# Designs tried in a protein design chat: VHH binders against DNA-(apurinic or apyrimidinic site) endonuclease (APE1L). Part 38

Target 1, 364 residues: DNA-(apurinic or apyrimidinic site) endonuclease (APE1L), of Arabidopsis thaliana (Mouse-ear cress) (q5xf07)
Amino acid sequence: MKRFFKPIEKENSPAAKKPCLSPEKRDGDGDGVEEEKNQNEPSKFMTWNANSFLLRVKNDWSQFSKFVSDFDPDVIAIQEVRMPAAGGKGKPKNHEELSDDTKVLREEKQILTRALSSPPFGNYGVWWSLADSKYAGTALLVKKCFKPRKVYFNLDKLASKHEPDGRVILAEFETFRLLNTYSPNNGWKDEENAFQRRRKWDKRIVEFLNKTSDKPLIWCGDLNVSHEEIDVSHPEFFATAKLNGYVPPNKEDCGQPGFTPSERGRFGATIKEGRLVDAYRYLHKEQEMESGFSWSGNPIGKYRGKRMRIDYFLVSEQLKDRIVSCKMHGRGIELEGFHGSDHCPVTLELSKPSSEMEQNQVSN
Short names: E, the ipSAE of ESMFold2; O, the ipSAE of OpenDDE; V2, 0.75 times the mean of E and O plus 0.25 times the DockQ between their complexes.

## First folded at step 21 (VHH; framework vhh_7d4b_2)

Design cc1 (from p2 with A50S A61E; at its last look DockQ between E and O 0.23; V2 from the best seeds 0.00; counts 0 for: pae O 6.6 > 2, placed apart)
Fold by OpenDDE, look of step 21:
Structure cc1 (fold): chain B 364 residues (1-364), chain A 118 residues (1-118)
Amino acid sequence: as target 1 above (364 residues)
Amino acid sequence: QVQLVESGGGVVQPGRSLRLSCAASGFTFSSYWMGWYRQAPGKQRELVASIDSSGGSTDYEDSVKGRFTISRDNSKNTMYLQMNSLKPEDTAVYYCARDYYGWRFDYWGQGTQVTVSS
């Protein structure tokens, strides 16, 4: 039985010619409402060591995207991007651009680009600080409405230089600076070089902090150090951690990388010298065993259940009264909320600057 | 791209030996600790053995001590697991893993099946 689909006739409703009323030139005295460009600056921040950003895009992106959508950060700082800088063998490297030098890298770049161009990420600008290989590297995502005035890729604020391994992005906004770092891990192996590298890094950070700036600092990222015993799940375990067959020559260098007395001491000194406030510890005075750590050990083996707080928001003391919240979003020992990484996102929320604080900076 | 490819698995009788190999590529093999994991059916994955970057230091699960030997040839970008005196309880998928700074593993192979049965 051939059911004849009758064609529904398109009734041509006549386009009524609305008359072009000539707008009279009202000479309205445009009182220039100086739109107080309340230059809305970022106030919601997230830092996350992705432990390979590409792997997160491939395997964990839906969950992470939901998290970002729910929290709606103004700025996202990423560590351990693990993508190589553009520039093939024998060519100058561009550490601000993802490599497409091979077919594989081109495909990978396309995957990342597509992911970052899709909601909720499509409204962010992206800055890359990349290593020469699939190692380290950082990224900074900033909502397009909050465009930074300047972006640097080193601690010396030299536009032409990148920090080795892509470990630094420094964004300057109107009223503050945001530093994203992936601090070098002190390491177990070739310890002399690794320890020296970390000491040199810490010294450079202090030098950076001691440089005069008129703008307060928000310093975030994976800093690869737990400051106090409260910042680790198992202080005795981490303090006595050793690599088989290796004994550090100095007691101050003994223990888990990131929790040696030397690293802890340097970190404490850095915070003090820089007049920085640990935003999480500022709000959270007690240990939170379920959600008080940003890193969780491998669920397989000796590090199962071992956790450390090594991802931070450090803010200048001037900003401490603006701290509304600072949270670690990982829970438990099974990497819940870690979105496929061994690090969970850490968030910071700052209150809007009160109008009264702007008046006191103009008078001095 | 980092790649780890296991080989050498198979079916053997109790008391026999196998040698597993892990071919590494896409990274400086000599700069990383490496390890072998295994996962038996219905069990959690467990560390079997680990080896430092130079091959000078090794660690073993207690159940395999004296029977298994982990080694590496950095010139060949290859890690090995010599498994002697195999037992039925050694039946598992064995995975090669790259150790990141001695406290996490960031890359895994696809695994190789080892079956010990009479």
Scores: ipSAE 0.016, ipTM 0.379, lowest interface PAE 6.6, mean pLDDT 86
Fold by ESMFold2, look of step 21:
Structure cc1 (fold): chain B 364 residues (1-364), chain A 118 residues (1-118)
Amino acid sequence: as target 1 above (364 residues)
Amino acid sequence: QVQLVESGGGVVQPGRSLRLSCAASGFTFSSYWMGWYRQAPGKQRELVASIDSSGGSTDYEDSVKGRFTISRDNSKNTMYLQMNSLKPEDTAVYYCARDYYGWRFDYWGQGTQVTVSS
């Protein structure tokens, strides 16, 4: 099997294979240096739990590729990559690189690499944050013309350890930070401390949010929680859901993972502590049964038509007036717009930073 | 750690039968719902059949009702799909999947090809 040299974004001496195309523009009168700086800022974002990214590349890639071509995002945040990190027996682990330790893993890495080298993805730099097995993992794709200044793979910049399960990518841009996370699912039972694992994660997120920074945050990903009743299609169904009749001893842990009172309460507190705005809900005050959810249950059986919003764009309050659009791209109960996943893509569009006194009236 | 391994696929003529098996390991099989999905070229992934943790409740996609039977043997950590009266439209890769937390399938097997032709 041939191996190809891959790291081009880490070294800028060699020519890039495909230069990133800047946002479309035509020069006119009034070329300003400050306007050129603002025109190089990402403004179109997508988050998607691909469950799993490998399967989507194998089975559903033309659908997703078309969507990406049409929306033309500057940043794509992926959750549930489900590919193991490089580094085998006796080799140092590298959570930022796909494993090729076996023939199967080598072939799978080639499948992913080929897909991401092909249009429309050839114009994106890729960062991986991977687990030790086909589990969890995240990726961040950024148009090459918007290369982030720094990328971290943990919630604590001073920590030397990669975030477990590859659940974190933090990218620092010129004027903002972008956090891509795949929150651990709460589970149905506190077996193996599943509830406590989720509580510890939520606490670590709050600690991250409380650290000082002079840049606003865009936090996206599968956060594995629906905030309020408006964020689920069937509040009573989810509030009373049980796995095989099991009832947790604490009432606050009862119900569908992602909709327990404890998770919802902590999520509300997290949003408040971080001074964050839920971009979708800021723009959409009423429930939208057609397209107001990011996750859908199976189209046959008990969960038919049962849907939750668990994928978010949460933005610092100072970005609130720049929110142009935030959309769930799935529709109905038959997984239209899900591109083979049980989650649909979610998009955020921001206006350019204001350099003049111009009010954007946001109503309904 | 979680592993799902499908077997029993192949090429058959219309009207014949196949039985798919899914061997599971790395989790408490008897605690999870399981399902079979299929995906044909150019089509979206389709849930074919699902089965609850005990095997007492099953659901089927309309076009396979009466022809396909999902079952499980918790003592062997194995799920099955008996596919009778196969039609060319059943041609697809069939995937075994685990219900991760009662509302989504989160682990998938490698898939096994079923081709109904000639």
Scores: ipSAE 0.120, ipTM 0.605, lowest interface PAE 6.0, mean pLDDT 83
ESMFold2 (binder alone), look of step 21: mean pLDDT 85; pTM 0.865

Design cc2 (from p2 with S57E D59E; at its last look DockQ between E and O 0.58; V2 from the best seeds 0.00; counts 0 for: pae E 6.4 > 2)
Fold by OpenDDE, look of step 21:
Structure cc2 (fold): chain B 364 residues (1-364), chain A 118 residues (1-118)
Amino acid sequence: as target 1 above (364 residues)
Amino acid sequence: QVQLVESGGGVVQPGRSLRLSCAASGFTFSSYWMGWYRQAPGKQRELVAAIDSSGGETEYADSVKGRFTISRDNSKNTMYLQMNSLKPEDTAVYYCARDYYGWRFDYWGQGTQVTVSS
């Protein structure tokens, strides 16, 4: 018995003309609308060198996902993604897209895509800066509610659209810029012009910092340099470290990559010239042997227990008073909290801009 | 392009032996330290063994010392891991890796599964 549900014809009740009361011009103070706009910017940041993002997804994802869920960062900067850019043999590369040019790469892309589409990551937009091969590469994850105004993949906006090794993502928000970098490692010796490559990189960074921007900078990532002796677990070991059978010709290039006098000097000069504040060192004046380093050596051999701080949050001096916390999340010498990488996550928390600080910047 | 391809994994009974191989291409193999890592389900990746560029210096995790031997043949661009007296605890995916600069590995193979079960 097919019960024919008759559609009840809704009767058109006559729209009573409510009288147009003339809205009195309340001179609404325009100041309230600007305050609401500034409340919706990122304030919690994480940087992490994953040492192959795919390997972390395959083997360490549950622990990392829990960490991200617990901390709940607004932005996640990843280094050493180590996935190739899209574009098969003879085709132009798209350095903003994961390759699916082979069956294997397609499957790998699916694994990454599925992981990043699942909680807690499903609420993030993802930007890729990729190399041509499974080398270097960076990613930026931003909560969808904090959409950047612009995203760039090079330090020089006028030059190439993309850094060749995928080492740069620059996101512009309303009140600040966020730079994610994977700085080239100096290496032990000047193989393949590695020292020159790093020097050129450092110069490009300084040039970038000297470019006039009205927006303060948050610069994060694996910068592959420990600035001072307090930033390494064993200063004498790292200062005298050498590749077997090799002595650099210049004393300034001697020691562990990331801790040579030349690298340290250039980094110090860069921070000074760029008017940047090392957020971690700003809050932590003493060495913390258990949790003061972002990189840990292999748990076997000569580097067991050897640790370096080489992952940073650097912020413009204008933001220094907003620094609430900056933490290394690795502990000890057994890679606890490293989530399968040789780097641990580093986090930064900024306070909300006080309404009073915005007024003083407009008056000067 | 740098490539590392592992082989020789499989399923074996406790006390048996396996030999893993890693074929390297796309770089001067003889100029780099190499290593073997392993990762068991739900565990962190761990370094198993490392070997210098010449094969004259080797290092081992305490858990495998005396049982595993890392070696290389630079003429064949191949690294080996001889695994003797295998234990269930050795069950993992084993990865070949290149050390680019001081115990930092920049390239990895896809891994080979080793399963030790009765």
Scores: ipSAE 0.026, ipTM 0.400, lowest interface PAE 5.7, mean pLDDT 86
Fold by ESMFold2, look of step 21:
Structure cc2 (fold): chain B 364 residues (1-364), chain A 118 residues (1-118)
Amino acid sequence: as target 1 above (364 residues)
Amino acid sequence: QVQLVESGGGVVQPGRSLRLSCAASGFTFSSYWMGWYRQAPGKQRELVAAIDSSGGETEYADSVKGRFTISRDNSKNTMYLQMNSLKPEDTAVYYCARDYYGWRFDYWGQGTQVTVSS
């Protein structure tokens, strides 16, 4: 279902007075609203695989809330919400609404709702894209002073069906589009069609990127692939990784899920075909062993210290000269900056469009 | 639909024992590594113990070696954590987690509280 603005909680945030450039008389919905070509739009973005968002709210919320307060993002893209959609078993599914079908799910929904009503999150509208179970799912949080023109939950705007497993939120703003995705993991074997599922997903992304649009794209999320050797901490380890000695028939499918030659090759081709810039790598040409990775293996066992960059901001070439920063906020090998997830937040900051007027911003 | 349900938590005095259980469903339990994690309020999540798919390999955090034992019963789709000689610093919410073939976790239980105090 398409929605422009859907806050989860009441507007009780102390930060609700933060300035926005929107005209007061033209903040209404629907009829008579004219789009402003020169409006102040989001410029600070965060993506985070929260693995599970419910667990982060229950156990790590003070940490994450402080990070959000300090960075002050305009848009927060979440992956691995892991909450089921409303409905099922004789009721229509609503993949945009959290389930409260049982006492436990109702309590969990209330936990999420209370957390998102507290500072700094009360100033954000929230969109959910959910699976039928505690699996996958995405969310998008956008400051209420920035209004997406439209929000879609599929890669094909004409499709009536919600993307499976809630892996897609596409938000269209006046001058750009933002795509939040959670790519399916490749797996170790083509069992249960895992390799085929990933190939089909990658193909659908390319099809989306090839559609004509007059707006540049910001594509973020957990893309479940490290592009090149510089994007992993231990290239030889990941390239030779195997599940209990199992070797796939095709050598292009060998190695760590997310670092197989096939996945890397398709990712490179996708970036090229979409005319996209990898914002982090554009700014950081050399490997940064301390902070250059978005995912970390378990602190004990064979994956200790083994890290990958699999969370991205990919932006249209048109936005290249506006890239101010792109950062992985995890450091070292002890999950510092991960806020309880096995992924850390990744941020993107764009400069203002050349025509944006700072004197039009309201400050208090 | 993957489900992990922890049980066996509670309040105990230092030096006593607890056994945690994790009932698994919605996946082929015997094909996956499993782990126990814990998190105290305001602390980072800590991997406590991990066990391979057959039970042949185990790993432990230094803080629990010799006191905690991870095990599994693949016929019952259940993993266990036997916690002996409990200390106040073991106080935390304990989570059962599925490790995706020993290299990352991808599913968590709801957690069970363990409190060790006088």
Scores: ipSAE 0.091, ipTM 0.591, lowest interface PAE 6.4, mean pLDDT 83
ESMFold2 (binder alone), look of step 21: mean pLDDT 85; pTM 0.862

Design cc3 (from p2 with R104F F105R; at its last look DockQ between E and O 0.17; V2 from the best seeds 0.00; counts 0 for: pae E 12.3 > 2, grease 27.1 > 24.2, SAP .772 > .668, placed apart)
Fold by ESMFold2, look of step 21:
Formats: structure tokens, sequence, C-alpha cells
Structure cc3 (fold): chain B 364 residues (1-364), chain A 118 residues (1-118)
């Protein structure tokens, strides 16, 4: 079984009106598209597990659109698109294109296309990495003035294989790489598929990090793991969580998927091996019970108020002194700032290179 | 709008059987994990049984293993709970939910009462 857990779908929320900012937004974006003006690289990033992106566009789009307008990201990384890839019986599969094989899928593709053609998204190029069904999938939106040199859809750039379930988009810029991933959930039981699938994924990530150490990396997405006790709201609840009383035979596999000792240990080793910095935790040494988590349990039931940080920006150590801000935009236990998802947006801001390195990044 | 409607509850004597049904609408039923939960008066809602999207994988609370069987028919958008050898301790309101084992419990039915008494 490949799919043991799904993020929770959320119903619509009322749309918020966009604020009017006295400083003009980047007016030169259109002028900066020509070759001579396209020298800068992205410095403002957002990642969001939309759970599902289709449902957010249908039911919650005004809220998210306002957030994007206010933050004005250069790059938006999306997980859980939940749209099938084009192709099927009698057609070549194309994992980079939304399916329109049925009337329903055609209408849903139109909904997504129209939403992404509307402000503030019209100035973004879009890349899809899609599964064969309404499951998983990722997307990457990049302002057109920052067009990446190359985009890959697997962890092995030399292979022609598309990553299964659309879990990977890798964008290469001139001086760094951006990796958007949706890591598979560990699951509750060690069956031939679940725990082994997660271990193999984690191993492939380490192999990728070793093969691509020639440039700085920004790795973001839903990584489906909380690193340390500070990264969950209720450490004992998550550490002792069981599925219907089931106890795995290995104590390292006990607890909530995403908070087992085995997953946490491998994540720590991956960060160390890749020489990566957890940008949020680097800036925020103490737990922030109100806003320190990216995922929230259902407000109804035993997971009410139970929260985890499982969405990250991990950056190469070379970028450490450029970290200006890394923030989770959700608050409390009633999903404020989650825009209809059970995950909230996470943002990263980097300072400009060289002459700007002398200015301190975070003022407070 | 997502809707889950439970039926099949009633009053029965200990040792007898009931079959619950959960009719689903407003979403692609075959793409989701489903579960049965129950809540006795004054107690917390608890997971009883769960079933994956294809019906190939199931799990049960220890208190009902060997007595209850969860199943689904994706062509009818319906999930079932066959409850055999009922005990007074099984008395509760039974709820259908779209989710897996309570990790992500986003939609619930209205519930159906099951009462096991002499």
Amino acid sequence: as target 1 above (364 residues)
Amino acid sequence: QVQLVESGGGVVQPGRSLRLSCAASGFTFSSYWMGWYRQAPGKQRELVAAIDSSGGSTDYADSVKGRFTISRDNSKNTMYLQMNSLKPEDTAVYYCARDYYGWFRDYWGQGTQVTVSS
C-alpha cells in the first residue's frame, strides 16, 4: 500500500480583500524580462501544501490570492495538487500537463488555468509534476523575470524517468537550485510498502544531496516529518500515538507518522550530510505555541489542537547569513491563516548577495 | 457538498447482528479512505474500523476484531459495517467518516444509534 495517509481537505472560507499598499509593487517586472535586465535571481519564496490545490482554487482562492499579493513571492512551491497527468489509454502519458481526458477533468483544468491567468498569478510561469490520478502532485510558479535555466522532475537529472506521484520539481538557477518535494508519509505499520517506501525516499534524497553539492540548494516543501520535540505541539501525544492500539515491533518505528524516532533520526542525518540549515529554526530558537506549526489536526476529534511543523525551508550553509525571514503563516488551533488547507503557507526571504551582506537581515 | 448518511441502526439483543451502511455523495468516493467511529453517552468518539480507497486494506479496534467487518462498494458509493455477536458495550451512536484512522477527519455523517440490550 503506497498511500496510508492523506492531508485533510478543508471547506471554503470567505475571501479577504486585497490591501492597497502605498509603495508600488515591483513596477519594473515587465521591463526586466528582456535578456539584459534578467540578471537578478529569486529572493522571496513560498511553499504550501494546498491539500488539494484544485479544491483551494474552487473554494478558497480569494484568501490565497490576497496572501500572495501581499507577500509578493518570486517563487511559489505547491504540494498536493491532486490533479491527474494528461494521457491514458491510447495516448502517451505527460506528467507535466493537466489531464483533459474527460468532461469533468477538462472543466477542472479550465478552472485552474483561469485562476492562474488572473492577478496576481499572471506574471508567473507554471510547472506541473503530476501523478496518474487525483493524488499527490506538485507545482512550481516562478515570476517570468526569473526564468530558471532548467527544470527537472526527478532526483536523478541524468535519468529520463519522471518522479512517481509527481513528488519532485527541481529548478536550476545560475547560482543555486530550488527543490520542491512532497515526501511520502511514513504510515502506521511496517508493511512491505510503507516504512520501506519512506526509507528508500530518504536514502534517495541523501544521494541527490551528495550528487548536487556543486551549487547551494534551497529545499522546500511538505517533508512529512517533524525534526525535534520543539517542532510539535504535544510531544508525548505524538510520540505515543497508535493506530487502534497497534505497536510496531521496533521501538524506533513507534509513534505518529512524521514523528517516529526512525524518521527523526534519518531527517537529522540528512540535514547533516547535506550541510543544510533549517531556516525557520535557525531564526526561532524557542517554541512559538501560537504560530510555530505548519500543520494542524482536525478541529473535531482527538487531534484538535495537535499541531506539527512538517513544512520546511532547508538551505545550504553557504546561504545561512542571507536568511532574512522564515515564517509560518498559520495561527492557533482553528486554522487561521491556512486558507482552507490543513497546512499553512511558509515563507523564506533571502538578502541580496555581496554589498547587502553587511546589513543585518532580521531587525528584531 | 460532501454528505455522508448512515443507516441500519436499531435495538437488538446481545449476540445478534446488525449491518450499517454509509451512503456517500459530493466527492469521488473511490479516492478516499473511510472509517467507522462510535460514541457512547458521556464518552469520547473512538475509531472502530477503517478501510482504504480500494477496499484491499482494513483495520479494526481490538474490541471489535473478529466480530465486525468493514467493506465498501465503490460502484454504489457506499461503505458498510457488518456487526456480529453484538454486546451491550457496543451500544453507541455510529458515525461514518471520510478519513483514515483519525489523522485527517474532515467530514462526518449525522450518526445512527445502535442499542444492544435485553
Scores: ipSAE 0.000, ipTM 0.218, lowest interface PAE 12.3, mean pLDDT 81
Fold by OpenDDE, look of step 21:
Structure cc3 (fold): chain B 364 residues (1-364), chain A 118 residues (1-118)
Amino acid sequence: as target 1 above (364 residues)
Amino acid sequence: QVQLVESGGGVVQPGRSLRLSCAASGFTFSSYWMGWYRQAPGKQRELVAAIDSSGGSTDYADSVKGRFTISRDNSKNTMYLQMNSLKPEDTAVYYCARDYYGWFRDYWGQGTQVTVSS
């Protein structure tokens, strides 16, 4: 039975010539709506050591994406990206760009790019500070609506454009600066100059803080130091921790890297000299054993259940009264909320600047 | 392509021994920490043992300490798990995993079944 496909007739609806009414020049008094550029600045921040950003994208991305969607940070600071900078053998490295120098790296770059282009991340601009190899490295994600005025990749504006190992991203906004750092781990042995590297780093941080800026600072990241005994789950364990067969020559360098007296002392001095406030400790005066630590030890062996707070939001004293919340989002000893890393996200929320505080800074 | 292939699983009586092997390919085996995991029916996957890149450092779950020994032969790209004094509670699928930078596993084998029963 031949089903007759009747051709639907194209009714030629007539093009009614709407008359070109000459727009009268209404001299509209342009009431310059001074768009109060209520310059909306970031107020919600997250820092997270990813312990390989690619690995998180491959294995843990759904959970992390949900977390980011739920919290909706304006800025995301990432440490331990562990992706190499662009630039093949014999070429200058571009530490601000992911490598695609090999087929494998190209594929990896595509995976990262795709992930960061998808919700909720598609609304963020991304800055990279990368090492030459799959080591260290940092990233800064900022919502496109909050684009920073300037981004730097070094603590010293007069020095090289890029911090070694990609450990620094400094974003300048209208009213504040945001510093993302991945501080070098002190290590166990001085043989590798790890202690000296850390001391030099700490000195550079102090020098950076002492450089006069009119803008207050938010300093975040994995700082690889626990400041006080309350900042570790097992103070005695960490204070007496030893590498087998090695004893540091100086008592001040004894203990777990990140918890030596020397590291703690330098960190305390840095905070004091820089007039910084530890936002988490400012709000949380007591030890929280379930959720008070940003790092959790290996679930196997002697570090099982051992935890440290080593990821921070430090804010200039000027911002202290704006601190609304600062939270560790990891719980317990089973890496709940760690999203596949040995670090959990740490968040900071600041209140909006009161209109009255802007007027007093213009008058002085 | 990274590949991990477990072997040596089977059915054994309590108190017996098994030796598992994990053959690794597609990466520089000697540069990575490796580990054994196990998953019993209805339970979460748990770490059994880990070994550093050189084989100089090992870690064990408390439940297997003194009974299991993890080792590796980097020249053969192979990791081993010697399991002695096996118990019924050791019944699980055992998985080989590559440890990414000594903390988390990024590649897994297909697993090998170990059954300890009377």
Scores: ipSAE 0.018, ipTM 0.371, lowest interface PAE 5.9, mean pLDDT 86
ESMFold2 (binder alone), look of step 21: mean pLDDT 87; pTM 0.879

